# VH-VL binders against q96il0, part 6

Target 1, 167 residues: q96il0
Amino acid sequence: APERGAERRDTAPSGVSRFCPPRKSCHDWIGPPDKYSNLRPVHFYIPENESPLEQKLRKLRQETQEWNQQFWANQNLTFSKEKEEFIHSRLKTKGLGLRTESGQKATLNAEEMADFYKEFLSKNFQKHMYYNRDWYKRNFAITFFMGKVALERIWNKLKQKQKKRSN

## First folded at step 1 (VH-VL)

Design b5d (framework fv_belrestotug)
Fold by ESMFold2-Fast, scan of step 1:
Structure b5d (fold): chain C 167 residues (1-167), chain A 122 residues (1-122), chain B 108 residues (1-108)
Amino acid sequence: as target 1 above (167 residues)
Amino acid sequence: QVQLVQSGAEVKKPGASVKVSCKASGYSFTEYYMHWVRQAPGQGLEWMGVINPSSGYTSYAQKFQGRVTLTRDTSTSTVYMELSSLRSEDTAVYYCARDHYGSSEFYAFDIWGQGTTVTVSS
Amino acid sequence: EIVLTQSPGTLSLSPGERATLSCRASQSISDSYLAWYQQKPGQAPRLLIYGTSSRATGIPDRFSGSGSGTDFTLTISRLEPEDFAVYYCQQYYSSPETFGGGTKVEIK
């Protein structure tokens, strides 16, 4: 997802990123990928004359983004922790140290990791099914409200034409 | 404790105006739409309009367009419903109710005020 | 505006019986935007079901909602004494938001 124009960000030693869109923006902006979810957040432009319906759409999109970010942050963290535990367990079972002779972390080959991936996917099958269902429902809702906003904008244009045809 | 507290009962003469208040507490006032619904004695529920407390924009039912005005005061977390040119058929209990438009669960009117009785009599 | 028609207007039943309440819309609506409310005399309405089939917080599992398109149903599987009240359906799919005329569930 492209970045538009100059943007500001602050980072802490802990890797916390903060995104600030440029002043005078009149459209949505995207940020850098979140450390845990690996998804780029969208910072939504708020019109000066935002209608209740437009606010409802924006809030739905913001809430969906937050839900999506939290889901993937938790999933990626869980994956990383379980992967690390699996690797350490297998290395201990083999009688190997957790580090190579050069001081780097010891790793398993692709064949050995295949068992972990199968186990992880099987364990998380139901969770991923619920995610897909909810993702579909949320996108349906967003599409529905996008349609309602489009109709509102058409109605407002018609109202303006009527005003211009006065007397 | 999420709560909507409305002003007390009103008795008005035909042609007068009434202004009912609804004070919100226990939640982020600007994150929820506020609707107004009335109920005449022995009748069902009738939607009057909605206000976005954040922006101040309003939408009204056609029947009340031109007579109803919804406003809010963010400093006191209060919404107001003013109905002008009162008629005897405006005698009803008036309710405020919140709507969480940001929720993926599409909550309807989850919290209601206790109601304000408005009696219009000559 | 979308007109909601509830039937029957009055449902006379005994405690322990199953109640089935109907709500019919004048046009097709998304099932994400239909709600059911309970109202007892002198009280504000209480949200029971939102999005056709989702129970609101604190609502007993004997209450269930179903439906799609134009036909929606509220079911109370086994009536308790506290369930005798007036029930309203509501659509929040299209402005103006509209309510059904209500179904009174009364003791036989």
Scores: ipSAE 0.000, ipTM 0.464, lowest interface PAE 18.0, mean pLDDT 81

Design b5e (framework fv_belrestotug)
Fold by ESMFold2-Fast, scan of step 1:
Structure b5e (fold): chain C 167 residues (1-167), chain A 121 residues (1-121), chain B 108 residues (1-108)
Amino acid sequence: as target 1 above (167 residues)
Amino acid sequence: QVQLVQSGAEVKKPGASVKVSCKASGYSFTEYYMHWVRQAPGQGLEWMGVINPSSGYTSYAQKFQGRVTLTRDTSTSTVYMELSSLRSEDTAVYYCARLGDYRYSNPFDYWGQGTTVTVSS
Amino acid sequence: EIVLTQSPGTLSLSPGERATLSCRASQSISDSYLAWYQQKPGQAPRLLIYGTSSRATGIPDRFSGSGSGTDFTLTISRLEPEDFAVYYCQQYYSSPETFGGGTKVEIK
């Protein structure tokens, strides 16, 4: 029985359903940043009256979120590992220690690190292109299904208006 | 050493629910995603879903949407898979599997021993 | 979803022979996100190869992986008795994660 307009809150990242039972968690929740990806996850509320089309949209958004988190978690860990290996290799070649006199990790200057960044980007160019391609494809699909859900909600409102006129 | 230990075999009637546990040890529980995969007798591997033990975020295969729920308890380093409205075709061995160290591009580096769920009248 | 097709379904060979297992993806995937698993009856799958060509810890050097784009291969250079098992390829490049249908390597 809640107004169809209230359904929009169920799919919004920070939306709260105004008609949820008191004993039930009934809103989307935004979590803390993931340790590896540094992205904030969204936990989607599933309403009892969710349509098959709304379910498809929610699932697509959940799958896109997990794909995005997996990509960035892997990319960040790979970058950190290879950066440390590069710094270690260059410091060893220069005859320098791995730690500063203060006990912190020794670092290379920006000019020395330019070689690493250039090589890393070149090596991962294809991977990043595939990520960007899939990111755009997924967002196109999400936009398409958002449009379909909007149309469903408009038609439901029109049906409700017809019932009101009949009574 | 990394270990994933699952709960014991279950026999259920159609329409019932089953909840399988997977207890992790030997590593930082919240730093690795946990996946669930099932295998029907004589058939291949079927991915069911994943949980981030740190955030509680879950993602499920569309085939299981509305029937599967993944949860975790960080105090016991345990992940749970609950499957409701059981059918005979849900008879399978259910595995938990850890998504491995991304620095080595390891996908599922450690697996639980499996939990046999039999659905029969 | 990305569909992985493994061929052949069954490979009948003798110890000492070379086994070549194929895995084809329905769309191009990143090489970093393809893995191979071995499964023996009554056991959980065991990770063999990750990132298309990297061997997991403890995996003998007779196992090797190769491929790019849509075509991937697992090669066992000289079959040992313990290698007769079912092998699965897996992609985790795009959600949902998917597995191939498996290739059974059996004694001739």
Scores: ipSAE 0.000, ipTM 0.448, lowest interface PAE 14.6, mean pLDDT 80

Design b5f (framework fv_belrestotug)
Fold by ESMFold2-Fast, scan of step 1:
Structure b5f (fold): chain C 167 residues (1-167), chain A 119 residues (1-119), chain B 108 residues (1-108)
Amino acid sequence: as target 1 above (167 residues)
Amino acid sequence: QVQLVQSGAEVKKPGASVKVSCKASGYSFTEYYMHWVRQAPGQGLEWMGVINPSSGYTSYAQKFQGRVTLTRDTSTSTVYMELSSLRSEDTAVYYCATGYDESLYFDYWGQGTTVTVSS
Amino acid sequence: EIVLTQSPGTLSLSPGERATLSCRASQSISDSYLAWYQQKPGQAPRLLIYGTSSRATGIPDRFSGSGSGTDFTLTISRLEPEDFAVYYCQQYYSSPETFGGGTKVEIK
């Protein structure tokens, strides 16, 4: 049966032991979903001789991830808080507790929730637009630096090839 | 009709582990989160962690991270709390309690399990 | 984490008197995320109030909650003999969920 939508895997945080499956080979590691944002964090592999350009790209990706995590944690928290406030207020108005006589979670029907969802989406429309704008700006910057790193790596390979050819 | 029944009192030596059970009845076991809260003698309440009985998802208070493990058995509607590397400061009454979701107040409580850690 | 400070630590009162219990948060909490519990010796806590002011099922109307921001109050309008117990506030606005240190309401 389908599980709750907001739940995450029950895997214990043991990701560091899974970061580099071969002892000498390491990769970026993707963690379990964050409790509040529901986004999976990326733990970036840091090579011992990272170039300044590679460091700038990594930090930009990390900063963007942190920004994204905080935005969605705040958004989800705001949604959950306002939803619970609405539900508690409605149940209080009805003189009802949070559980039925059978012990089941007391719920409101879709019609009762419709005005809440409509109002929440309406209030968050501009916030969503600003988020998308900033997300596009950050993604463009990351793409730009990814291109610069790629060119640096290609150039270094060509330099090595030329030196090898001359020998 | 909702009932949470916990296992009996335990006496343990420092360094040992203890595993407390909490059997739920009277409601759909997988629909509500199960929390664990402890209370040292003469002191207040301290939240330890939560488990989603459906998925097995767990979240622990930082103080207990690495020492506490929450598990569940859906076939018996039972949640377990295992605390390792016991110290005298772990002497307390341990409660299981249900919440509306993973981060909320607690509607129903077990009767409590006294865990005493002494030489 | 949000620290909840309850005052006074002990209230010595007689049956029939009004009890006023305070719970102060280290930071502002939305008024929907504070609960109150009653605990008698040897028993598990019992939920009295959730969402600052909503009484749990079966809780007598002499119990009332109020507050906003950082200051929250539990009021028992007239103490009955069964109301002499320890009372705890709890916030569920921000993880980790935290409890206050408790206020003991004892017979004078």
Scores: ipSAE 0.000, ipTM 0.456, lowest interface PAE 16.0, mean pLDDT 79

Design b5g (framework fv_belrestotug)
Fold by ESMFold2-Fast, scan of step 1:
Parts: structure tokens; sequence; C-alpha cells
Structure b5g (fold): chain C 167 residues (1-167), chain A 124 residues (1-124), chain B 108 residues (1-108)
């Protein structure tokens, strides 16, 4: 298995992309799928005049991404391990070896694999429920702070307009 | 050219331990499980255990559980079999033998290449 | 553990004759998980057949394996002088791997 700490290293010291295309509004970038979680990381753009509230939102989004990456990396490792154990167990029960005549890994048919998927999902039902709950809690928090940032930007625009009129 | 070269003959007293080596060459050492099989004088072959040279995973026959220890050194492509609390009935030729194909678990297989054997004699 | 019983214990034949060696398992095994070895005095065993019927590299075509369930056979169609040896069957269907007691093929 790969080392967990090594996979989270980014090109930016803060773990956030600073690249912005010349002709576009600067925005977040999506990277290739992570080897272990199979999720695509988002590299967040840091604006030159980032407010404390905008920084809080960005860090919350980064933390949520890291949480999500860790969850799925662990889940995928568990799935792969239990899948192999299931295949080996079923081949033994059928009186078959782990390898074909050519030395390749023996496989189970789709019907037999369906039994494994059903059992895995049932066994992990509670874990997946807690993941969904936490996922919604995190997205609520992100939405809440996005709303606060939006209100801050509206307020700043209104202040600028009023300032122009008062002078 | 695959070769398994074992250490020389040993004479031990009852209660002692013996450690036999098996040096592999001519193939990727960590890609094949290595088994140990013994043969008492005039008797048949008896499987003792298996080691995965990559992970160090071992599995032993129930008869030898607690007395046999299999280890490996990947830097020298060598597998070791240590048998403790020797008895006169442990007098045998001990063979290392490579699995016929790659396995990533359990080590069930036939044996395509064998070491020349190491005679271990247990007598007072 | 699966017990393999080989018969006969000794087979006395002349060069040119056919040898038929039997290996019986205490329980049904997959026919793909049975191997045969040849051992000459003072030497390590040599793989002849794996997967019940597949010849190992360099093994002459006079050696053939067959069988299924609990009954397996090694056949040497025409014995050569170098074929007089002890033959062992081995199952790798279930852990632990086990060997038969051997059949000695000796010159008459």
Amino acid sequence: as target 1 above (167 residues)
Amino acid sequence: QVQLVQSGAEVKKPGASVKVSCKASGYSFTEYYMHWVRQAPGQGLEWMGVINPSSGYTSYAQKFQGRVTLTRDTSTSTVYMELSSLRSEDTAVYYCAREGSYYDSEGLNYFDYWGQGTTVTVSS
Amino acid sequence: EIVLTQSPGTLSLSPGERATLSCRASQSISDSYLAWYQQKPGQAPRLLIYGTSSRATGIPDRFSGSGSGTDFTLTISRLEPEDFAVYYCQQYYSSPETFGGGTKVEIK
C-alpha cells in the first residue's frame, strides 16, 4: 500500500493552486483522479485581495476535500481487500484454485460477484449513512459561508456606490 | 537459469535448533512463493510451510506450528528454515522448492524448481 | 487434510513396457490441482506433470497424466532405462499441500 502523507503534496506551499489564465476570470482548477481515492482534486485559486471571510470559506472547502479524499481512499482499500478475500473464499468452496492453467488469476461470474457487492453494501450501511450525514453537514457549512461571502461582496459594492455619490 | 542452492549437511543433538538456507538465482526472487518440504530416510515427502519473499507472510503445516520459522533476506535472495526443539524423528533431507506460478496469497501450488536438499541428522 | 494414496507401492517392469500408476484422494479434488514428481536416489524430486495432464518443460511425451474426482493416473507408455525411479503425486487444491506415499518403478 502507498504512503498516505505523500499523496497530499501539492505544487503550492499552501496546498492551493495560484495559477490563473490571462484571458479568463481566475478560478479553481480540477486535477487528475487521485490514485487511491479515485476522486479528482480541486486546486483552489487564491485572489490577490482575499478577505478573511473568503479565506475561511476556501479553507473549509479545502478541509472538506481532504476529508472526502481520505474517506474514499480508505473505503477503496477496504473494498479491494474484501473483494479479493471473497473471490479466494468462493473459488475454494467451488473446488477451484486461485489461478487458471496459464497462471492468471481465476475470476467469478457477474452473478457471484453480485453477492459480494450486496454483502459489502449491507455490512457498510451504517458507515455510508454517517458519511452522507457528515457530507451534508459540510456542504451546509460551505453554502452558509458562500452566502456570507456573497453578502459581503454586495455590501462592498453598495458602499462603493454610496461613496461615489457622497463625494 | 533458475537455481536454488541450499546450505550443507547438519548434525544436531536432540533439543537443539537448525537453520537451513536456500539461495535463489536466475529469476525475480520476490515474485514466487518458496516452500519447504522434508523427506525422512526411506519415507515420502512432507510439506512444512511456505513464505512469500515479498511480504514475509508465512503459513505452516499444523504438525510444525510453533517449531518451524521461515524467514527471508531480499538483499541476498535467500530463504531460511529454522526448526527448533529437534527430535530424532526430525532426521530428514530438507528441500526448498519454488511455486510453479506467481501467487499473491495462500501459497497453494505445485513446485517447479527444487533445491538440492540439506541432510539434517539428529542424534546423541 | 487431504490424504493421497498411491498404488501399487512397487511396480516391477522391464524396459519397453507400459507403467500405470494410481493416486487416490480421500476427498474429491479439482482435476486441475494434481501434480506428479519423479525422484531418483540421492536427488531432489523433479516435476513431471502439473494440472493433472500438463507436461512440465523438457518432459518426454511418453509421460501422461489423467484423472478426475478422487482417481488420478500417471502413465509411462514405454519405459526407458532412466524412468526407473520413485513417483509421487501431490495435490494443491486444499491447504496444506499433501503428497502420496510414492510408487517405486523398478526393473524386473
Scores: ipSAE 0.000, ipTM 0.441, lowest interface PAE 20.9, mean pLDDT 79

Design b5h (framework fv_belrestotug)
Fold by ESMFold2-Fast, scan of step 1:
Structure b5h (fold): chain C 167 residues (1-167), chain A 122 residues (1-122), chain B 108 residues (1-108)
Amino acid sequence: as target 1 above (167 residues)
Amino acid sequence: QVQLVQSGAEVKKPGASVKVSCKASGYSFTEYYMHWVRQAPGQGLEWMGVINPSSGYTSYAQKFQGRVTLTRDTSTSTVYMELSSLRSEDTAVYYCARPIKESYGDFPLDPWGQGTTVTVSS
Amino acid sequence: EIVLTQSPGTLSLSPGERATLSCRASQSISDSYLAWYQQKPGQAPRLLIYGTSSRATGIPDRFSGSGSGTDFTLTISRLEPEDFAVYYCQQYYSSPETFGGGTKVEIK
């Protein structure tokens, strides 16, 4: 389908309204869940004539998403690996093989696994605490820049309206 | 003008590691992701991974997880791709490529480096 | 991961003919996240189309892209001698980034 040029999101009364192309998203878009993190990535829409402040906000949001994705991918992989190692170690201690006679992975009962979960959580307590701290810091920064972008858009509208009045 | 210049051809034995460089010029190095894509002789393109030169964030295709490592040096505007435990099927041309837009996302790739031929033979 | 299947594997055509290349995704992709590349022997790929239908700078208007959901098409309206090459589709909707297997457009 044919597309018109991108239009400014916030416009003066006689300015150009935001325009979405017929076959392209003019909004941020949510993707499918990442295999490792189980989080859905957001693909950010880049408007024509994006301001430097809007670009800074978008890049901060993107970088925060990458940080969050990487943290949870690493956490989930570490959990999976240590769980396998724990099961393997306990099965060896019991003199059991890694697979049942039917070829399925040998497993431990819930009571035996409870020890692993408690150890994993305790071991990673500090890491999760720092994650939460950084999560709040990043979201505070994002909120701050969102506020700045909102004020910039309001100011631009006021400036444009005043300019039209004086002209 | 934007350029991506890769290191020269390599010949390695099975089990060795190879490290290919990609030097960027003509743009702000930290503003764009850098992707790595390989192509075995007579075969199609295979995505290997991506690095954010600003944050150091990396993401790898599952097939290469544990064998590939992407790094960068911001002082020289250079990205490196290191592939370990080489096998004969790793014989390929390896490309670095930049997305067309400055944003920290998966965008279409242009420009591409000229390619580095890596041959794994006994 | 999203698997892209290109068909046919080879198109044997003459200059002046229309080429239609198919790319099918294993799951629905937003039409904003599909690209097409051209590769000639001994060269790196060249971006032709991005966002399903947008031509890259310097790409002739005989190249057009279309599609939605899982089915995408690259059309070359009238083949020039320089257009005989291998063509790859690529999705950048979901990590990991994936490419199709390629379609070779060759002279009859």
Scores: ipSAE 0.000, ipTM 0.511, lowest interface PAE 12.5, mean pLDDT 80

Design b5i (framework fv_belrestotug)
Fold by ESMFold2-Fast, scan of step 1:
Structure b5i (fold): chain C 167 residues (1-167), chain A 119 residues (1-119), chain B 108 residues (1-108)
Amino acid sequence: as target 1 above (167 residues)
Amino acid sequence: QVQLVQSGAEVKKPGASVKVSCKASGYSFTEYYMHWVRQAPGQGLEWMGVINPSSGYTSYAQKFQGRVTLTRDTSTSTVYMELSSLRSEDTAVYYCARAYDSGEYLDVWGQGTTVTVSS
Amino acid sequence: EIVLTQSPGTLSLSPGERATLSCRASQSISDSYLAWYQQKPGQAPRLLIYGTSSRATGIPDRFSGSGSGTDFTLTISRLEPEDFAVYYCQQYYSSPETFGGGTKVEIK
């Protein structure tokens, strides 16, 4: 019989599922897309000898991923809900039912949906601007700390060469 | 320890401007956003705006657009809120408050600065 | 702008009683973007709860938050003397950030 892979799942504050690899990993692991955010989570490998600076970088990356997951899960849910409400409202205004005679969901044409998209984008413009600004800030900080970690590793390698040479 | 210390109380005449300072200590000043919130006597909290101390980017509530200016000085870890064309309705306690991000909760608050506008 | 309506405006209770405070949003917000603050006379507000249900550092476990969509609740399971204060909900889901009108919890 085939062996079943087991993965642990936890729920984040945003309702986003968290996945853990079925066994110990020596590398970062990329999971399947989250149901709500449609983003793939990364599970970060923790080295046995992690430095305080490496820990800060890892935590920053983890926090940025959680923030990104929460933002898109919430945005996608809001979009879906408001789209459904708009369609129902417009169909009611036309005197149409929510279902066609064939039992399928009644839909709006492209011109009518364009009104929804324009309103949604306008209403959420500032929120998306905040997101893009913060995304830039977070990626800049991550890049900066990646540079610090690289310099630390170079310094440690240099110290080890010095130590070996003195022996 | 993380602390926000605001400047002292101000008494201004209508039409004047006021500039309130908020000095941050105990954390990396540029890693957190700073919001400004005011409270009129006996009233609730009213959000005024936010500044990113790293970039200097600002966003203001529409009600204050054109009258409020948020600035920062990274060398002194201080943010400033300047409100111009003061009216009696601007009499309030003004708070600075820290947030991890622009769209986040306010975890640390300054003690407040009372601004009184009277003729 | 999202309008937050808190009820009741004043809640008169005795120490040891349970307090239940309501905050209703004019539109649906994600539960990740609702916070609660406590304010005592002459003091700055203090963060109690963020993300609807997460307690801030140092906040006693008698404080709990719940809710989703448009309806959010702050519960104080057993009032202590120091809990008599004004409580504000806040949404940080959409700019401008907005606060509720406040609920005053006062001694009966």
Scores: ipSAE 0.000, ipTM 0.455, lowest interface PAE 18.5, mean pLDDT 81

Design b5j (framework fv_belrestotug)
Fold by ESMFold2-Fast, scan of step 1:
Structure b5j (fold): chain C 167 residues (1-167), chain A 125 residues (1-125), chain B 108 residues (1-108)
Amino acid sequence: as target 1 above (167 residues)
Amino acid sequence: QVQLVQSGAEVKKPGASVKVSCKASGYSFTEYYMHWVRQAPGQGLEWMGVINPSSGYTSYAQKFQGRVTLTRDTSTSTVYMELSSLRSEDTAVYYCTTDQFYGSGRPTYYGMDVWGQGTTVTVSS
Amino acid sequence: EIVLTQSPGTLSLSPGERATLSCRASQSISDSYLAWYQQKPGQAPRLLIYGTSSRATGIPDRFSGSGSGTDFTLTISRLEPEDFAVYYCQQYYSSPETFGGGTKVEIK
């Protein structure tokens, strides 16, 4: 439908908001939870003399954050849509209107909603499994590059000590 | 109409590698996972692995671990399956298929709902 | 890995008859993590049923799925000429995903 298309277009593709850190920052900054994903975004500090390896680590962390934000924004949107459709379907089956006499949205009790939650969890089992695997793999890669950066920094300190000793 | 279009048939020597492409067409503004499934002549279906086109993360069946590599190019809406160290037993039709999550109406969450036409790979001396 | 065993391997029936296809898992599959596919010669598979009993878009109501635990069934209530094909069950409860060996429904 056109209305459905317009509504979908109006939502951010990833649901990610961007915050602006203080003008003079020397550390990573953590923002408020995003409206759609409910995750807190991080603005990464870029050192003046960032090495290629440090840049690779930072970009990996930034890309992982964007991926994670997009996943949860999309999942939360899907949950909300499916829940509304389930409620409307059940109310129609009962011969009830979508609004109460007071004008509030009609809703189902906890027992009735249990069926929806079970079905939603079952339908999304594989999706969550893939998410968890992607999440662990990304964090493993980040940890690996953190180790490489640590070794680079140790080597640079050793080289600096040697330079001070020899003139 | 939503379609997956695969590259053409390949004939390879044992020990070679093959790279099959799968281009998503008509698949607008949706999130999906891409699976690769093969079928040897006269045999059933065999799952090889899956890729998340958004993240690039992959998961493979252990039988193919170390020989198969799944990749994607988001600019062309194309996923690739590369299989190395080919043997005659790898002669099969290779399919790409999608598990659609974000679509109009009622999406399929856990079923391979759209399939490519298949790519025949023949490994012969 | 979960092994799916389909029976019978071949089912010979006439148009208008009911077809009942079995899929048995080597271990219990919790909830609805089973799908059914139809494949005709020279064609890619077509999704029929997902989540044990939910029909895919465009699939006629003569196709129905049921089952729980280790035993799953695909039923075609009244065979049409176009229904003579090979049918596969597939599980997505545990990685790696696996398919059954297939059941060929052929004309008697």
Scores: ipSAE 0.000, ipTM 0.440, lowest interface PAE 18.2, mean pLDDT 77

Design c1 (framework fv_cofetuzumab)
Fold by ESMFold2-Fast, scan of step 1:
Structure c1 (fold): chain C 167 residues (1-167), chain A 119 residues (1-119), chain B 111 residues (1-111)
Amino acid sequence: as target 1 above (167 residues)
Amino acid sequence: QVQLVQSGPEVKKPGASVKVSCKASGYTFTSYAVHWVRQAPGKRLEWIGVINAGTGNTYNNQDFKGRVTMTRDTSASTAYMELSRLRSEDTAVYYCARDYYGSDEFAYWGQGTSVTVSS
Amino acid sequence: EIVLTQSPATLSLSPGERATLSCRASQSVDSYGSSYLAWYQQKPGQAPRLLIYDASNRATGIPARFSGSGSGTDFTLTISSLEPEDFAVYYCQQRSDWPLTFGGGTKLEIK
């Protein structure tokens, strides 16, 4: 199922579908980077004969992607807001305006910005530790179910070979 | 689906305070920011500020200096905006809105809360 | 504070016509390589609806007749062929600097 925007997009007169995997593809499709999380979404192919175990694996991968997307979108939001507050605070402390004479955003030099990055990383260290832990747990679960799906496929092929041999 | 449901209309006297609520559903409340925007009758939209629902950190527009307090309750998935020392110029419809995947564009809005300040 | 000026204040057109709405910023809203300008539609008694984000990207569910263009300080929202439901007030918004600011609006009304 393509995302809702791609679903509405008609390819007959309107051209190419947005974020839609090729209709005849039998493989997962990787989309362009999301502007806010900077992560590439995966659009999962759903086979007609998907087993319950294969469905469970696909859903787990989709849920992990959504979780990951939300984490980084929120982290980028927090970073941008705190960065802007820091820059405004430092410029006001120095008696400088928020804009240059050319009308562009006034910026701090690399040494001043290093203070912000150090503070941001320290403040978010525990949050990133919990993210890494949960990321590890999710990837372990995905690997485990991938193994189960692989075993199911081997078993089914073995069963089919047995039937073929019996004529 | 994402929904933001706001509290009902309020009528206040000048000098009073008003507290508007915004109950979120259909997404992980703590993963997004909630913005507050108002619109006086016949006038443009005016940004009041934003709260990060996960951290509770806020940024308030300087035009509301010292009068706006934003809070949230993660257990209830509800954001609050309190405006004190009300003036007749504060008569407006107040909206909550969710950011669009971490950016400051608003794909999801509450239905609005009418606040009338009248003597 | 970045000031956004929309023109015209009122645009009177008939269904089927092309609408062109302008938004001008007091200073560039291009920030870190992107044009941070959004467009919203608002109907009486309703909250605004996001149409366009980052100057030219159509939001989910928005019909193809809506398009955005521009960069720097000059932006345009175009509706290629007006439908009856398109008669509403349109606002531009910038996210280049805090505070976030909106334009004064353009009221699109039936001629």
Scores: ipSAE 0.000, ipTM 0.455, lowest interface PAE 17.7, mean pLDDT 80

